# VH-VL binders against p86728, part 22

Target 1, 153 residues: p86728
Amino acid sequence: SNLQCKIAGGGELIPIRTPEYRAWVPLGEVGLNVSDSKVLIFAARSCFGAHILLQNNAEDFKNAVYEIVIGGMKNTRSGIRQCVGCKFDEWVKDKALNCRFFNYFWISWCGDEVWVGHGYRPPHNRILRYKYENQPVINAASVRSESDTYWAL
Key: E = the ipSAE of ESMFold2; O = the ipSAE of OpenDDE; V2 = 0.75 times the mean of E and O plus 0.25 times the DockQ between their complexes.

## First folded at step 18 (VH-VL; framework fv_ebrasodebart)

Design q4 (at its last look DockQ between E and O 0.37; V2 from the best seeds 0.00; counts 0 for: pae E 2.3 > 2)
Fold by OpenDDE, look of step 18:
Structure q4 (fold): chain C 153 residues (1-153), chain A 122 residues (1-122), chain B 108 residues (1-108)
Amino acid sequence: as target 1 above (153 residues)
Amino acid sequence: QIQLVQSGAEVKKPGASVKVSCKASGYTFTSYGISWVRQAPGQGLEWMGWISAYNGNTNYAQKLQGRVTMTTDTSTSTAYMELRSLRSDDTAVYYCARDLYDFWTGYEFDYWGQGTLVTVSS
Amino acid sequence: QAVLTQPPSVSVSPGQTASITCSGDALPKRYAYWYQQKPGQSPVLVMYEDSERPSGIPERFSASNSGNTATLTISGTQAMDEADYYCQVWDTDSDHVVFGGGTKLTVL
């Protein structure tokens, strides 16, 4: 159960702003360490394209374990992929983001699956799932966005 | 209307440098990047590199490393591409393009300048 | 660095369907973009896989991918479609943008 996994975020809010371009913001640089966690809860106010990178190495943005895209393709799809810029392994059609308000999300990589859900209560409102072939080691996470995005983690 | 307007044609001697400008308008300049692509006469498109107008980060094609410098002036919404140590095979039309990273699908160039012919001859 | 291979030329009669292929080992996992370039003009983005067509691009243009081959399909090809077409990908390994060699489409 996702509820048995240690949660990063969802407590003290750490505000993050990402611009409308390529730059990744490592969560570690803002004081959020996910190395001991298996669940990340966060909120985002964004028009489209909120990206979360799950990393083995905090300095490696090319060989990510997984990238989660919420509200991609102009807020029409959300998905999971194994490398930055790759085709998505799993995706759904949704309008997950809101330009005006913070929406909450959770990502879980507890066990042999990665889960993504709406809201701040894992494992409820699951929208995406991907089963690992091998159990990944996630030591860091970063965020970026396709539009001006405010994060709360 | 989004536009990229490039500087005029250049004629240079081998060993010289050329600096092409690309003035952007119609969008928030610092929210995107600029890529440079060249095309030798009768040849295909060759990516040269890109620069982020937001943070100034650059990524150059390996073959041009050390010889190309891309810069931006946010106050004028202008991108610059300088190519040094010119040789005859640098003769080409040089294009700037708005570098749009669709984080879903990858890098795309949705708007292009009109091109700048750079001729390198002795 | 990724390599994209296109046929140098493709010919089609008006009204028929033109297919321009782009092959590369990166394509099973990479989205391909397509650009149209008419003589003396700048390239124009005409299609990218798994997305909507850019504004102003006719519905007769479509893009697909199968295995290591991306295909730009032009149904009901018109004389105005005669141009050079380039595929393009972003190679995350090299962090370079790569263009195919281009295909000259001739409308007979």
Scores: ipSAE 0.299, ipTM 0.790, lowest interface PAE 2.0, mean pLDDT 91
Fold by ESMFold2, look of step 18:
Structure q4 (fold): chain C 153 residues (1-153), chain A 122 residues (1-122), chain B 108 residues (1-108)
Amino acid sequence: as target 1 above (153 residues)
Amino acid sequence: QIQLVQSGAEVKKPGASVKVSCKASGYTFTSYGISWVRQAPGQGLEWMGWISAYNGNTNYAQKLQGRVTMTTDTSTSTAYMELRSLRSDDTAVYYCARDLYDFWTGYEFDYWGQGTLVTVSS
Amino acid sequence: QAVLTQPPSVSVSPGQTASITCSGDALPKRYAYWYQQKPGQSPVLVMYEDSERPSGIPERFSASNSGNTATLTISGTQAMDEADYYCQVWDTDSDHVVFGGGTKLTVL
């Protein structure tokens, strides 16, 4: 196995629901540990605004974090930003989400960049890449959403 | 035409409450938010808070938390702002504004009501 | 809560370029918005998302946001541009909307 590119999880998918509010759900609290991993593969069913935060630890929302937004701006854009709520450092036009169906996504912080893509076969279908100035230490992740969202992690 | 029409001027005593209405027309009311902004005489703009006409979620300025309530009536396309326990320094023109709030871009006030003067004096 | 600082006043002659600054630590990472308020009137949105101009706002209005400073620029300034101008940001740390103190633009 490649420890640098280890995929988080490995058991049955963990179902999570996030209501249309700003609260973060730490993945560690639902049994998904990312501390020794470099890749997260997941599915989401949502109208828009699926947010994933990569964190040094689960209580850090301000320092050394990366926020990935899938289907922001009412499901028209996806992006990567270096702090919660800041302007996006990288973004693309992207109609990634579906209100009725689960779609797959992946996020990689393996190597010197954060990559985001569609599907369940990284690095295929990469839509975003962002090169950090300093490699972050990622030990936790959290999710939230702008619309009522079902996750399978 | 997009239009926000506010209720008329009010004179109140300290300790009273005021409720200002904001009737929207010319757009789908439940697709946007309403922010309330006040302006004391000769002063700048001060944001009071926001309400979503879609789901009723609110965000109030911390200094007003506990004294302000914002509501909507979707059947009449009307937003309301109630400010309680009035003080003389609450004397201001109170504006409602249509708010294009999004988690991507933040708050944006693209259409404003005419303003409602609230005077608090004994 | 974040603070946005604007000069209290700016004066220009007709036809010259007016520059109104808005400074604050929240600006490097957030979109800036600009509002014009003429005496006795409600504010009007004149620039959004740092540099975008709404339909109906003259092309002589432009804006930028770089470093700790957002700038509203009015080229070919006209007497009708005389107004108070406010910058605005969403301070996501406090989850509050913040306005600058306002700048009175005088066209002499």
Scores: ipSAE 0.488, ipTM 0.830, lowest interface PAE 2.3, mean pLDDT 91
ESMFold2 (binder alone), look of step 18: mean pLDDT 94; pTM 0.959

Design q5 (at its last look DockQ between E and O 0.46; V2 from the best seeds 0.00; counts 0 for: pae E 5.7 > 2)
Fold by OpenDDE, look of step 18:
Structure q5 (fold): chain C 153 residues (1-153), chain A 122 residues (1-122), chain B 108 residues (1-108)
Amino acid sequence: as target 1 above (153 residues)
Amino acid sequence: QIQLVQSGAEVKKPGASVKVSCKASGYTFTSYGISWVRQAPGQGLEWMGWISAYNGNTNYAQKLQGRVTMTTDTSTSTAYMELRSLRSDDTAVYYCARDLYDFWTGYYFDYWGQGTLVTVSS
Amino acid sequence: QAVLTQPPSVSVSPGQTASITCSGDALPKQYASWYQQKPGQSPVLVMYEDSERPSGIPERFSASNSGNTATLTISGTQAMDEADYYCQVWDTDSDHVVFGGGTKLTVL
């Protein structure tokens, strides 16, 4: 169960702002370490394009393990991909983000699947799933966005 | 209205350096990046690199590594591209362009400067 | 570094449909953007986001992707569409932007 995995975020809120460009903000730099966790809970206020990068190496933004995009395509799709900027392995049509209000989300990489859900309570309101062949090691996470986005983790 | 206005044409000798400016207006300069693209006479578009006006990070084309430097001045919303050790084959129109990112297509350019002709001749 | 290959030229009569292809190994992974450039002018973005048009671009412009080939399609081609067209991709492996060689579209 996802709830049996250690959770990063969802407690003390760490404010992060990302502009509308390639500007990855490593969560470690703001005091949030995900290396011991398998679940990340966060909130985002964004019009579109909230990106979460799950990394093996905190300094490697090219060979990331997974990229989760929430509210892409002008807030009409969310998805998971193994390659930054590549076509999605899994995606759904949804309107996940809100320009005015913070919406909560969770990402879980417990076991042999990556799950994404709405809200702050895994495993409820699951919207995405991707099963990988080999369990990756995730030691870091970063965020960026396609629009001016405020994060709380 | 979003605009990118570049500096005027340049004539340089081989071995010299050129620095082209690109003044941005109509948007929040620090929220985007600037790419530089050149085009030799009668040839296609060649990407040179980009710079983030947000954090100053740069990424240069491998071909130009060590010879190009991109900078920004946030106080004037201006991007600069310096190309050193100029050669005749550097003769081209140099464009600045505003970078955008889409999760489907990656990086692309929605607004372009008018171009700056740089002529390198003895 | 990725390479994008375009035909050097395409010719169509007014009212016909023009198709400009762009081929490359990066295209199964990435969608391409397209630019129009007329003589003496700066390039203009005409397609992005997998068949999305910027404001002001006519609906007769569309884009598609299949396998390692991206295609820009101009239906009901007009004289004003005569220009050079470039495909462009962000190569995720090299983190470089790559342009195709360009295609001269002639409207006969």
Scores: ipSAE 0.302, ipTM 0.817, lowest interface PAE 2.4, mean pLDDT 91
Fold by ESMFold2, look of step 18:
Structure q5 (fold): chain C 153 residues (1-153), chain A 122 residues (1-122), chain B 108 residues (1-108)
Amino acid sequence: as target 1 above (153 residues)
Amino acid sequence: QIQLVQSGAEVKKPGASVKVSCKASGYTFTSYGISWVRQAPGQGLEWMGWISAYNGNTNYAQKLQGRVTMTTDTSTSTAYMELRSLRSDDTAVYYCARDLYDFWTGYYFDYWGQGTLVTVSS
Amino acid sequence: QAVLTQPPSVSVSPGQTASITCSGDALPKQYASWYQQKPGQSPVLVMYEDSERPSGIPERFSASNSGNTATLTISGTQAMDEADYYCQVWDTDSDHVVFGGGTKLTVL
């Protein structure tokens, strides 16, 4: 096919703050559209629990295609799961976040796998991968967090 | 040492209300939720709902919607559960439990109160 | 809402292995936890995250969750292990916590 691994955005980074235990913030509502993209690169400053939801519909926060948790379990694990709150399909030990400084991350759903990594140069520093049986349709993304989190998207 | 200490046993008539208290000690009260779980005599455990001591958010079991209210008082590290319009099938031991919600593993309960017997009879 | 089904009782001889099952459609998607309750006492957490054991719980306790069935296993069963045992999940479809019906373990 003619699909390319396009990175979402392309302008100035969009600052977002998610207070502890808040509802999902749809990225489309803050001006970041992922519907034609296959890669999301972002930064977060957080003590723990940065959550990114990849969605087939912008309004559906329960039946996400993938939830990525960075620095879960009080900043000791990161993982990928195929519904909000269900068992993780893949996870690793990972002290990914820092309370005082921004760290960079990337997520790719290009090709037949979801990948997650540190830094801003995919596929460098990949920490997670999950191979689909069937390619999901991702049209939206949302964020939330377990602790007070500053995002740059 | 973490403790959850509940109020004493209650005897109520049908149609009355009961309010059970649960005083926490030995940990930061506002960092955890409190779940309420009841157990009818000779029966199993039934989850009633939870409350966040951080922000007061609640989630109640559907069976009890409209009849239950859960609150906290952070100044006394105390959680409360009020059950209204009592019926005979509400006779049970009512437990509070420290709710270890984690966005990773879900809900589980690591410390439990001693239980409060509520008897509903006419 | 999800249902977790347990056998009402299990009997074992001292020193042998006890297995307590918990069946339900939520188990492939959710972590299971297990509680022990002795007569007149509050429940005690004995396993969580399908197979993790809290500090202070003896190594003879183990658990697994495969398919629609979670299993609590007690090796070298002792008289002090006589209790009721409950499995528990968070059912994300209903956003409720669900307990199994409980299993009375008897050590003959």
Scores: ipSAE 0.138, ipTM 0.716, lowest interface PAE 5.7, mean pLDDT 89
ESMFold2 (binder alone), look of step 18: mean pLDDT 93; pTM 0.953

Design q6 (at its last look DockQ between E and O 0.65; V2 from the best seeds 0.00; counts 0 for: pae E 3.7 > 2)
Fold by ESMFold2, look of step 18:
Structure q6 (fold): chain C 153 residues (1-153), chain A 122 residues (1-122), chain B 108 residues (1-108)
Amino acid sequence: as target 1 above (153 residues)
Amino acid sequence: QIQLVQSGAEVKKPGASVKVSCKASGYTFTSYGISWVRQAPGQGLEWMGWISAYNGNTNYAQKLQGRVTMTTDTSTSTAYMELRSLRSDDTAVYYCARNPYDFWTGYYFDYWGQGTLVTVSS
Amino acid sequence: QAVLTQPPSVSVSPGQTASITCSGDALPKQYAYWYQQKPGQSPVLVMYEDSERPSGIPERFSASNSGNTATLTISGTQAMDEADYYCQVWDTDSDHVVFGGGTKLTVL
């Protein structure tokens, strides 16, 4: 990683399926610890609506969180927002997901911005950046999806 | 052409139940939700709840929890709302409305049915 | 649960600009939506996502959401714009839809 920050996990990807939307799957409960990391690299196979929540702790869904939505609006937009379900602070047109194939993505909170990109080589192919005023303390992450989604984290 | 066509007006006694239907056409039914919204005479709009035609998940307004049931029949592209233990203050026009099945913008209602008057008297 | 407050009525002369406000603590963090309801008719979506206009809604309709207040603005108001107008949010804390009380726009 050219970001010079620690990537979560050990290189072996953990498979997860999120078929039912409304419940977050905490990544710590499936063995992925993000507490000393600043970068998350993952793959998803999905028609649309892959959601990733960066959290101060695994039980915090309201305060000190960032939600990243990949392929929202039926796979036409991706964005970053500072609470679950609130207005997006930044978004782009983005046909990010594929129903039949895994695509790779990365999220970085290294430095003074949150970045999101395509692929497995951050900072290449960055699509979003959001400058925060204060360095967030991220110790947990969770996922959910709008459509049946297979993850490799 | 997107349309939501509701069942006809109903007159009910207190304590009865009513089940209103909402037949959707012109779009992929299972890709959207249906909300139910009612309006008492001379009053504003009151959201009753929501059902996903994708997976059948429901979310009911707290005031109506325990008295309302929302269902769908995907083979006929029809949503149903049943309100039980009716009382006179349930007299209202009941609307179905299409919710985009997308959690980007939250709930909003882009197409509405014609409304069904339910009168509870006696 | 969030509350949205609207004035009960607004009156304007034809050709003037009408401004309908909607106040509530949810508005800084949530999108506002606006509906028009003419007597005896179903509501119609006229603005979504704070300031976006659906296809088929005239350009004289616009909207904004700033601070605790969303505003629907109708420029060049016509007699056909006489209706009740409702603002609406999705309150993510309660996971409920909330409507404002409605504003009767009279064109006189």
Scores: ipSAE 0.301, ipTM 0.763, lowest interface PAE 3.7, mean pLDDT 89
Fold by OpenDDE, look of step 18:
Structure q6 (fold): chain C 153 residues (1-153), chain A 122 residues (1-122), chain B 108 residues (1-108)
Amino acid sequence: as target 1 above (153 residues)
Amino acid sequence: QIQLVQSGAEVKKPGASVKVSCKASGYTFTSYGISWVRQAPGQGLEWMGWISAYNGNTNYAQKLQGRVTMTTDTSTSTAYMELRSLRSDDTAVYYCARNPYDFWTGYYFDYWGQGTLVTVSS
Amino acid sequence: QAVLTQPPSVSVSPGQTASITCSGDALPKQYAYWYQQKPGQSPVLVMYEDSERPSGIPERFSASNSGNTATLTISGTQAMDEADYYCQVWDTDSDHVVFGGGTKLTVL
């Protein structure tokens, strides 16, 4: 159960702003360590393209475990992919992001699959699932965005 | 109706520069990118580069680095492509095209300008 | 930089099914896009994200991706479908857009 997994965040909110540039913002550099967690809860105010990178190595942005894209393709799809910029392995058509308001999301990699959901209450409102063939080790996470995005983690 | 209207044909001498314009209408200009694609006579399509009308970021084809500059004017919803140090093999029809997605979710071209013929000859 | 390979030409009789292939190592990981270009005209997007059809494109146009090959299929081919067809991807390694060499479809 996702509820039994340790949650990264949920304490003091860490505000992060990612302007529309290519640089990743490692969550560890802003004081959020996900190495001991299996669930990440966050809020995002964004017009489109909120990206979350799950990493084995905090310094490796090319060989990530998975990238979660919320509100991709001009806020028409959300998905999970195995490489940055690649086609989605799993995706849904949705309008997940809001330019004016924070929407909440959760990502879980507890067990042998990754889950993505709307809201701040895992495992509710699940929208995406991808089952790993081999469970990867996730030690870090980073965020970036295609549009000016405000994060709360 | 979404339209991209390009400037007229150009005739240039080698070494000169050309600047082609692409006026967009029918959509929110700053919400999309503009790419430039050229096609030499009887040849295929060649991507030249991309500019975001949203944030001004650019990505140019490697072979054109240093010789091409893409700009936008949001007040007129117009994109510009300048190609410098022209040579004969730059003779082509130059297209502007709209990119619905930006840096990380894919490049494709859903609307195209009518094309601008640029002829480079002595 | 990624390379996309298309056959230079494909011929089909009216009413028959035309298949245009596009091969490249990037295709397992990158979406394929297809464009139609008639003589003297600008390219027109006919398929995006491997198999999605833009509004206004006839249902006889379809596309699929298997392995390193993308295929544009035109069922019930009509004379008006005679054109050059280009596949295209975005190569994330080089951050370049790449076109195939194009395929001339002739309707006999």
Scores: ipSAE 0.532, ipTM 0.862, lowest interface PAE 1.0, mean pLDDT 92
ESMFold2 (binder alone), look of step 18: mean pLDDT 92; pTM 0.946

## First folded at step 20 (VH-VL; framework fv_ebrasodebart)

Design r1 (at its last look DockQ between E and O 0.49; V2 from the best seeds 0.00; counts 0 for: pae O 2.3 > 2)
Fold by ESMFold2, look of step 20:
Structure r1 (fold): chain C 153 residues (1-153), chain A 122 residues (1-122), chain B 108 residues (1-108)
Amino acid sequence: as target 1 above (153 residues)
Amino acid sequence: QIQLVQSGAEVKKPGASVKVSCKASGYTFTSYGISWVRQAPGQGLEWMGWISAYNGNTNYAQKLQGRVTMTTDTSTSTAYMELRSLRSDDTAVYYCARDLYDFWTGYEFDYWGQGTLVTVSS
Amino acid sequence: QAVLTQPPSVSVSPGQTASITCSGDALPYQYAYWYQQKPGQSPVLVMYEDSERPSGIPERFSASNSGNTATLTISGTQAMDEADYYCQVWDTDSDHVVFGGGTKLTVL
């Protein structure tokens, strides 16, 4: 049987601002629960360095995670890595972010892969795809950024 | 074209402080960080800390926490490192280096200053 | 906090290949960087992001990072390559920069 890929959220848009070089903002603490979900769709307005962490539990920021960086390396690369701060397992050249306008993105951990794409209609416009041998169950997500970033989740 | 020029050698007594300057030229100062690295006579390199010229964030080596302060003056493209409560084992050459720190790749020191000898003796 | 271990010295004959190793637990997960320091001079970046060579560094310099070991390789070594060589990594657990202890390369 196929796993149904539920999109996180369902209420009003949750606005978040992350000033540059700040601690992680757990999405559960701002009212977005991803524990029954497999897809996150969001918008960000940022010059560079939007970071999204998918976590086994809300307090794990190290090893049972996927970190997605959109517009890293000063808005020239996006990637997926299996721990905070480790080498990327998959990445692509990508000028995904805009300092003045919100752009949409999506992340899917449905099935046995992690996918990342542009826009609000997964699986359209996928830019990244990676399969991990022993994937953790994802129950939480957090965000932070390298530059001043406005999020809509 | 990129250059980091440091202030001159200093001789200090134990208990004093020292402030070393590092003037950058040939690049956009506020787009990069500055790391400070010291080298005691005959010894290897020891990282002291980093400061972002973009936003002033710092990260200090735990060993020096409480004794070191790093600052920048963007109007003069100059970084400063102050080390307080000096001891004889702080005698070293102090280098500044342009730091390409990124959350992607970590720390990278692509251009170095000429070094500043600080001697701490009675 | 991570530790990077290098041999204290390596000797090669001119024209031979020198290999300088750097061992540490962080290396499978972090980019390695290499610096050359000649006597009385500031360090110079000679390799970055595991295997990339900066502009102006001779093509005889190469590097790799595999498993727990990063390796700097100098083919066709010359007398001007005599120097101390340091590897460096970001230890993300402590959020510190870690240097290896340095390797003195002697060309005889």
Scores: ipSAE 0.531, ipTM 0.841, lowest interface PAE 2.2, mean pLDDT 91
Fold by OpenDDE, look of step 20:
Structure r1 (fold): chain C 153 residues (1-153), chain A 122 residues (1-122), chain B 108 residues (1-108)
Amino acid sequence: as target 1 above (153 residues)
Amino acid sequence: QIQLVQSGAEVKKPGASVKVSCKASGYTFTSYGISWVRQAPGQGLEWMGWISAYNGNTNYAQKLQGRVTMTTDTSTSTAYMELRSLRSDDTAVYYCARDLYDFWTGYEFDYWGQGTLVTVSS
Amino acid sequence: QAVLTQPPSVSVSPGQTASITCSGDALPYQYAYWYQQKPGQSPVLVMYEDSERPSGIPERFSASNSGNTATLTISGTQAMDEADYYCQVWDTDSDHVVFGGGTKLTVL
């Protein structure tokens, strides 16, 4: 279960800012390693388009395992896809982000399922689920945003 | 009121270079990219590449690698496309387009310039 | 690099529904955009699947995707709809934008 998986983030807040550009900021570069974890908890203050990339290879942004978009399409949808720029495999109507306040989120990739939820307490407030045939191997994570976004991980 | 205005028609000899300009207005230039697309007479659209007006990053079509250079001048909100070593099959109408990259849906071109005819002939 | 295949031409009578297809291996995974180009004019963004229409685009235009085929549908086709139509995708593998060969829509 998600609760049995090791959690990255949710402890000491590591401030990250991603402006309105397409570049990924690897979390490893700011001291957050997810290689031994299966859950990522984070907070974001953003108007729209908070993106989290789960990677097998920290240097590979094209062949990522998952991309989670929180507050996409101008903060009207959240979704998950298997490749950057691809059609979303799962998405929901979601106004998850706030321009003024940090909102918390969690992503879990325990087992053969990926879950996304609101708040900082997995597995509660789940909003997305995607089941894969095989357990994903995630060794790194990166973030980017469509708007000026502040992260706390 | 978004508008892309391109430079005028060009006539060039084989081996020469051409530099087409595209002046953008009506939006924040540095918040978007510019894509270049050409169309040979009676042919379809061919993507040449794009440049980010934000950070200057470029991506060129493989076919044009080494021959094309895209630049921007943020002070004038103008994008430039230089094509070198021109040959007859480079004869085409060259379009600039606002490169709208939606992180959700990918690249789309929502506004286009009027096109610039570049004729390459001996 | 991805390849998008369109029929060279499609003919339709006024009032009928026109369907312009775009086929490619990337289409199950990439969003397809459609552009309209009339003679002597610049291309105009018309649609992409499941999107809101750009300003000025009639409601009779719609776009969908099934498998490796994207389809631009024009219901109640009018004479003014006669134009070339191009599909376009972003191929994430090659990081290239790719256009289809274009389809000439003739309104008979």
Scores: ipSAE 0.122, ipTM 0.749, lowest interface PAE 2.3, mean pLDDT 91
ESMFold2 (binder alone), look of step 20: mean pLDDT 94; pTM 0.961

